# Ledger of designs, part 7: VHH binders against q08ba6

Target 1, 224 residues: q08ba6
Amino acid sequence: ESEYEERRDAEARRVKSGIKQASIFTLEECARIEAKIDEVVAKADKGLYREHTVDRAPLRNKYFFGEGYTYGAQLEKRGPGQERLYSKGEVDDIPDWVHELVIDRLVTHGVIPEGFVNSAVINDYQPGGCIVSHVDPIHIFERPIVSVSFFSDSALCFGCKFLFKPIRVSEPVLHLPVRRGSVTVLSGYAADDITHCIRPQDIKERRAVIILRKTRADAPRLDS

## First folded at step 22 (VHH)

Design q1
Fold by ESMFold2, fold request of step 25:
Structure q1 (fold): chain B 224 residues (1-224), chain A 123 residues (1-123)
Amino acid sequence: as target 1 above (224 residues)
Amino acid sequence: EVQLVESGGGLVKPGGSLRLSCAASGRTFSEYAAAWFRQAPGKEREFVSAIWSGGSTTYADSVKGRFTISRDNAKNSLYLQMNSLRAEDTAVYYCAADHWVQYGYLPEEYDYWGQGTLVTVSS
């Protein structure tokens, strides 16, 4: 029990070493961005995006821009490293407002270099929504993985195990607050060596996140 | 570069109220996380409360329910409403700010500090 707690504390420190967080987006900027997210949701509800831009799940919708990739049930082959980028043109381009309101601000504050981002995804959660434990695919994406939180506060949990029916989640090694308007940057151990998730109990109100990434030059792509 | 100046300190009786202000220079203050810390003579600096650019707040357990942090971006100002004051609240109160603030309660997370304003709670 003592050895177990020491191992968990040591892992928590390793996770923390790969996390940076910044306060950047003001209340006004959040409101503007949140209105744009609502426009994305409305456009998707009308079927006006390409098929692979929109991925719907109970209490969580995902909107892929710039690049999208196969995951979960979408995989053609099972096993580690089987995620593949969709062919060019099969997801919509990153909207201009994402560049202007989000990416440019991150560049100005030195979070990411100019020209780094070529993939933006919006995850939109309803109360009780979640995302299961995962690692953002190392063979697809460079690091860091950058995210910005909107609508409400939540938490990013590291080292959890999900069980289903009903959904149950083990105690995380680290429970990281993700605050409205704040930026979270994952690298090192936090990005590569431990899973992360959003637990249903940490989504108490509508919440969204914009995740900004760069695909690797050698990332595998589906055949045309 | 941000410059911070606190005001509003003074002498109050136990159970009384005060409102502290922190005036910031620089148009980027609205992007910063900002916090109040306090320090009694001979003691370590203690976290009081923090607020992030998007409105999220945290409080030390000792002040929850009695103190309220807020900000007014149009006035480039941070506030601390202090109610139900106790003798133990006597301290110099400092305003702090930075972009790179993860937890909010660690003084080393903040690069910019004001000079402080004295609050004395005494009969």
Scores: ipSAE 0.663, ipTM 0.856, lowest interface PAE 1.4, mean pLDDT 91
Fold by OpenDDE, fold request of step 25:
Structure q1 (fold): chain B 224 residues (1-224), chain A 123 residues (1-123)
Amino acid sequence: as target 1 above (224 residues)
Amino acid sequence: EVQLVESGGGLVKPGGSLRLSCAASGRTFSEYAAAWFRQAPGKEREFVSAIWSGGSTTYADSVKGRFTISRDNAKNSLYLQMNSLRAEDTAVYYCAADHWVQYGYLPEEYDYWGQGTLVTVSS
């Protein structure tokens, strides 16, 4: 229906207004950072990280550094709004290379202010991997949400729904290409008012993303 | 600020090949997304191809399979290899660059532009 399409288009425009993307990292820099990500993976496989630093799922691994949060078994109640920061020290510190190779570059280019990032998460996807529709917890993280993509090109989808058994994803309101070495900055409607996800079909090759965020001072934290 | 200078334009026969170059000033061009646009006589400027800093590339449908965009970071240069040229490829070709490039095919995403180089495909 024409009205439906118009509404969808309007929403897509709203989403777009809250998205900025920048080309920053060179091919060589990508390779260097990707090698560092591989080191993280290897270290995790050796069991050298703290328990809550590593979150494993089929075709997707997450690595939490600095400030980590939980949305899973550690919570009595699950779902949006229930996310909590781990107690301090429950996850490993942000690696130096993340500061040196990634954060400093973003600061230099004016993407984020100095001292902004206190949480870095690496999501490492295998082909067919995905992340379900979600909003980065607004009660946990300040805006903007910044991410840098590595290894391969992919896409971030906004406004899609996931169905399971088998995994199916609805058509998104917006399909946003995310290229290797590119920075994505989410704010406004894109960060707060619509869900985003990565569809399985959009991960054709290994892809990793480093998500850089600042926790709110009043973010709820689990008791130690 | 980056200055861009195109070269390599000229007259070529249909089916021929031409390689365009864009020389960028400064040392940070490797961080930019770069693109080629073209403007034919009496037409609007249109997207041809883009390349991101991480090496990702995109092409207009009209040039896919015929044109190849590439860059040499050591030379601060952007290239467009044009093969199987057609009369409709006749245009002034512009080099563009910027950091804040999202889609790549929108001219307004690019703050830095060259003066253009003329490519004429004619029998």
Scores: ipSAE 0.884, ipTM 0.941, lowest interface PAE 0.5, mean pLDDT 94
Fold by OpenDDE, look of step 22:
Structure q1 (fold): chain B 224 residues (1-224), chain A 123 residues (1-123)
Amino acid sequence: as target 1 above (224 residues)
Amino acid sequence: EVQLVESGGGLVKPGGSLRLSCAASGRTFSEYAAAWFRQAPGKEREFVSAIWSGGSTTYADSVKGRFTISRDNAKNSLYLQMNSLRAEDTAVYYCAADHWVQYGYLPEEYDYWGQGTLVTVSS
């Protein structure tokens, strides 16, 4: 048991070494961006986005901009490395406000280089919503993985296992607070070698995240 | 870079209240996570409270329910409302700030510090 704890602690340290977090967005900026997210939701509800831009699940909606990719049940063949980018044009372009209000801020603060982001995903969670343990596909996305949290405080968990019917989550190796307006940067061990998730119990009120990534030049793409 | 200047310290009786202020220089303080720390004589500096740019707050257990951290971006200021003060709250209170703050309770997370303001709680 002591050895187990020690190993867990060691792994937690490895995870931490690949994580950076920053306060960048002001309260006013958060409010502004959150309003824009609401506009995205509204537009989606009106059916005004391309088919693959919007992915709906219970208590969680995803909106893919710039570049989208297949995952989960969308995959013809399941398993590691099976994710594929949609053909170009299958998802809507990254909204101007994402560039202006979010990406530019990250660039200005040196979080990412200019021109880095070509994929923006908005995950919008309702209370009790979750995202299962996963690694952002390394064959699709370059590192780092950058995300900005909005609406409410939550937590990003690393090293959890999900059980279903009902949804249950094992004790995480690391429980990382993700606060409203905070930027999280994942690299190294945190991005590549351990899974991360959002547990249902960590979404107590509405929460959204904008995930900003760069696709690899050699990322596999679905046939048109 | 930001400069921080604390004010509002003084002598107060147990059960009394005091409001500390921290004035920040520059125009970007609203982007920073900010915190209050305190150091009593002969003791280590300890975390009191933190507030992130998005408004999230945390408190040390010893001050929960008694202290409230807030910020006014228009005034480029950080505040600490201290109610129900106790003798053990006596300390020099420091304002701190930084962008790269994860947990917020570690002094090492903050690069910018004020000079401190003395709060004395005594009968």
Scores: ipSAE 0.856, ipTM 0.925, lowest interface PAE 0.5, mean pLDDT 94
Fold by ESMFold2, fold request of step 25:
Structure q1 (fold): chain B 224 residues (1-224), chain A 123 residues (1-123)
Amino acid sequence: as target 1 above (224 residues)
Amino acid sequence: EVQLVESGGGLVKPGGSLRLSCAASGRTFSEYAAAWFRQAPGKEREFVSAIWSGGSTTYADSVKGRFTISRDNAKNSLYLQMNSLRAEDTAVYYCAADHWVQYGYLPEEYDYWGQGTLVTVSS
């Protein structure tokens, strides 16, 4: 019991060493961005995006811009390192408003350098939605992984195991608040060496996140 | 870079109310996480409440339901409405702010501090 607690505490410290968070987006900026996210949802509902821009799942939809990649059931071959970028032109470009309202603000505050981002993903959760334990694929994306939360507060959990039917989630090593209008920056151990997830109980009302990443120059690409 | 000035402290009877204000310098205060801390004589600074730029709030258990944090971006100000005051609420109250605030309740997360305003709850 003592040895177990020491190992969990040590891992939590390693996770914390790879996390930075900042308060940046005001109430007014959040409202503007949230309205733009609603426009994305409406456009997707009308079928107006390219084939691999929209990925629908129960209680969570993803909208890939700039670059998208295969994962989960979409994989040709199961196992580590099998994710692949879709061919150029199969996801829509990053919308101008994402550059103007989100990326430029992050650059101004020194969160990321200018020109870093070539991938923006919007995840839109309904109450009780979740994302299972994962690591953002190291062979696809550079670090850091940057995200901004909208609509409601939630938590990013590290080191959980998901079980299904029904969904059950083990106790996390670290439970990290992710607050509306705040920025989360993952690098080091937090990005590479431990899984993260969002538990169903941590999505109590509609939540969205915009995830900003850069693909590696040598990232493998599907059917190119 | 930013300067914070608290006001509104004073003497109040148990069960009474006070409203604390924190005036901030600079147009970027609306982007900051901001918080109230307090320090009674001989004690460490104690977290009271925090508010983030997107409106998220947290409260210490000892003040939940009695105190309300708010901000007015047009006036570049932070407020703490304190109701049902008790003797243990007697302290110097400090306004704090920073961009890089993760949990909100740790004084080490905040670079900018006001000079404090004294609240005394006594009959």
Scores: ipSAE 0.705, ipTM 0.871, lowest interface PAE 1.1, mean pLDDT 91
Fold by ESMFold2, look of step 22:
Structure q1 (fold): chain B 224 residues (1-224), chain A 123 residues (1-123)
Amino acid sequence: as target 1 above (224 residues)
Amino acid sequence: EVQLVESGGGLVKPGGSLRLSCAASGRTFSEYAAAWFRQAPGKEREFVSAIWSGGSTTYADSVKGRFTISRDNAKNSLYLQMNSLRAEDTAVYYCAADHWVQYGYLPEEYDYWGQGTLVTVSS
């Protein structure tokens, strides 16, 4: 028992070493950005985005901007390293408001360098929604992985296992709060060496996250 | 750099109420996570409550339901409404703030501190 607790504590420390969080976005800024997210949802509901911009799942919709990639059910070959960027033109460009309201603020606060971001993803969760345990593909994305939370508070869980029918999630090594208007920066062990997820019980109200990344120059792309 | 000044402390009878204020000077206090801590004589500084820029709050178990943290961004001010005061609430109360705050209850997460205001709950 003491050996098990020591291993979990050691892993939790390794995960924490790769996490930084900041309070940056004010109530007014959050409200403005949340209204823009609602505009994205409305545009998607009208079918006005490119083919691979919108990915719909039960209780979670994902909106890819700038760059998107194959994953989950879209990943035709199984195994690490099989994710590929979609062909150029298959996702919409990052909207101007994401640059103006989110990316520029992160640059101003020194979270990321100017010009770093070329991929922005919005995940929009309904109550009980989730994202299964994963690592953002190392062969696709540079580090750090930066995210900003909106609408409601939630938690990002590390080192847990998803089971299905019914959906069950093991105890995480680390339960990291992700608060409305807060920025989370993942690097090192937290980004590369342990899975992370959002558990259904941690989405009690509608929540959205904007995830900001840079693709590697050598990231593989689908044929074209 | 942010300067923080607490006010509103004083003597109050058990069961009474008191409202603490923390006036911030300097840039963009509205972007900061802000918190109240307290220190009773002979004890370590302990967490009371925190609020993040997006409105999220947390409270120590000992004050839940009795204390309410709030902020007024137009006035660059943080508040603590303290109701149903008890003798054990007697302490110097400190205002703290920082950008890089994960959990909120750890004093080492905060770089900026006020000098404190004394609250005495006594008959």
Scores: ipSAE 0.703, ipTM 0.872, lowest interface PAE 1.2, mean pLDDT 91

Design q1
Fold by OpenDDE, fold request of step 25:
Structure q1 (fold): chain B 224 residues (1-224), chain A 123 residues (1-123)
Amino acid sequence: as target 1 above (224 residues)
Amino acid sequence: EVQLVESGGGLVKPGGSLRLSCAASGRTFSEYAAAWFRQAPGKEREFVSAIWSGGSTTYADSVKGRFTISRDNAKNSLYLQMNSLRAEDTAVYYCAADHWVQYGYLPEEYDYWGQGTLVTVSS
């Protein structure tokens, strides 16, 4: 038991070394951005986006902008490492407001360099929603992985295993609080060597996250 | 880059209330996570409360239910409402702030500090 805990602690330290978090977005800015997210949702509901821009699941919707990728039905083979970018033009462009209200702020604060982001994904969670343990595809995206949280506080868990029917999640190696308006930057061990997830119990009210990434130049794409 | 100035300290009786203020200068304070720490005579500095830019808050167990942290972005200010004060709350209270704050209860997460304001709770 003690040895297990020691190993867990050691791994937790490794995870932490690859995580940075910043308080950047003000209450007013959060409200403004959240309103923009609502507009995205509304637009999606009207069917005004390209087909692959919107990915719907129970208690979770994803909106892909700039560069989108598939991890599901579009692939002959599924699973980690099989993700592919859509052909260019298959998803909608990154909205201007994302550049103006989010990306520019991150650049100004030195979180990411100018011109880094070419993919923006909005994950919108309802209470009880989740995202299963995964690593952001390393063959698709460069590091770091940057995300900004909105609507409510939640937590990002590292090193969990998911069981289904019903959804159950194992104890994480690290439980990371994620605050509204905060930026989370994943690199190193946290981005590449351990999975991260959002547990259903950590989303008690609506939560959205904007994930900002850079695709690799050699990232594989689906054939058009 | 950012200067913090605490005010509102003073002498109060047990069970009394006090409101501390922290005024920030320089950059817009609203972008920072901010916190209150306190140091009693002969003791180490300890975490009291923190507030993130998006409004999230956290408290030390010793002050939960009694203290409330808040901010006014228009006034570039941080506040600590202290109710039901106890003798053990006697300390110099410091305001702290930074962008790169993860847990909020660690002093080393904050690069900017005020000079402190003394709160004395005594009968």
Scores: ipSAE 0.884, ipTM 0.942, lowest interface PAE 0.5, mean pLDDT 94

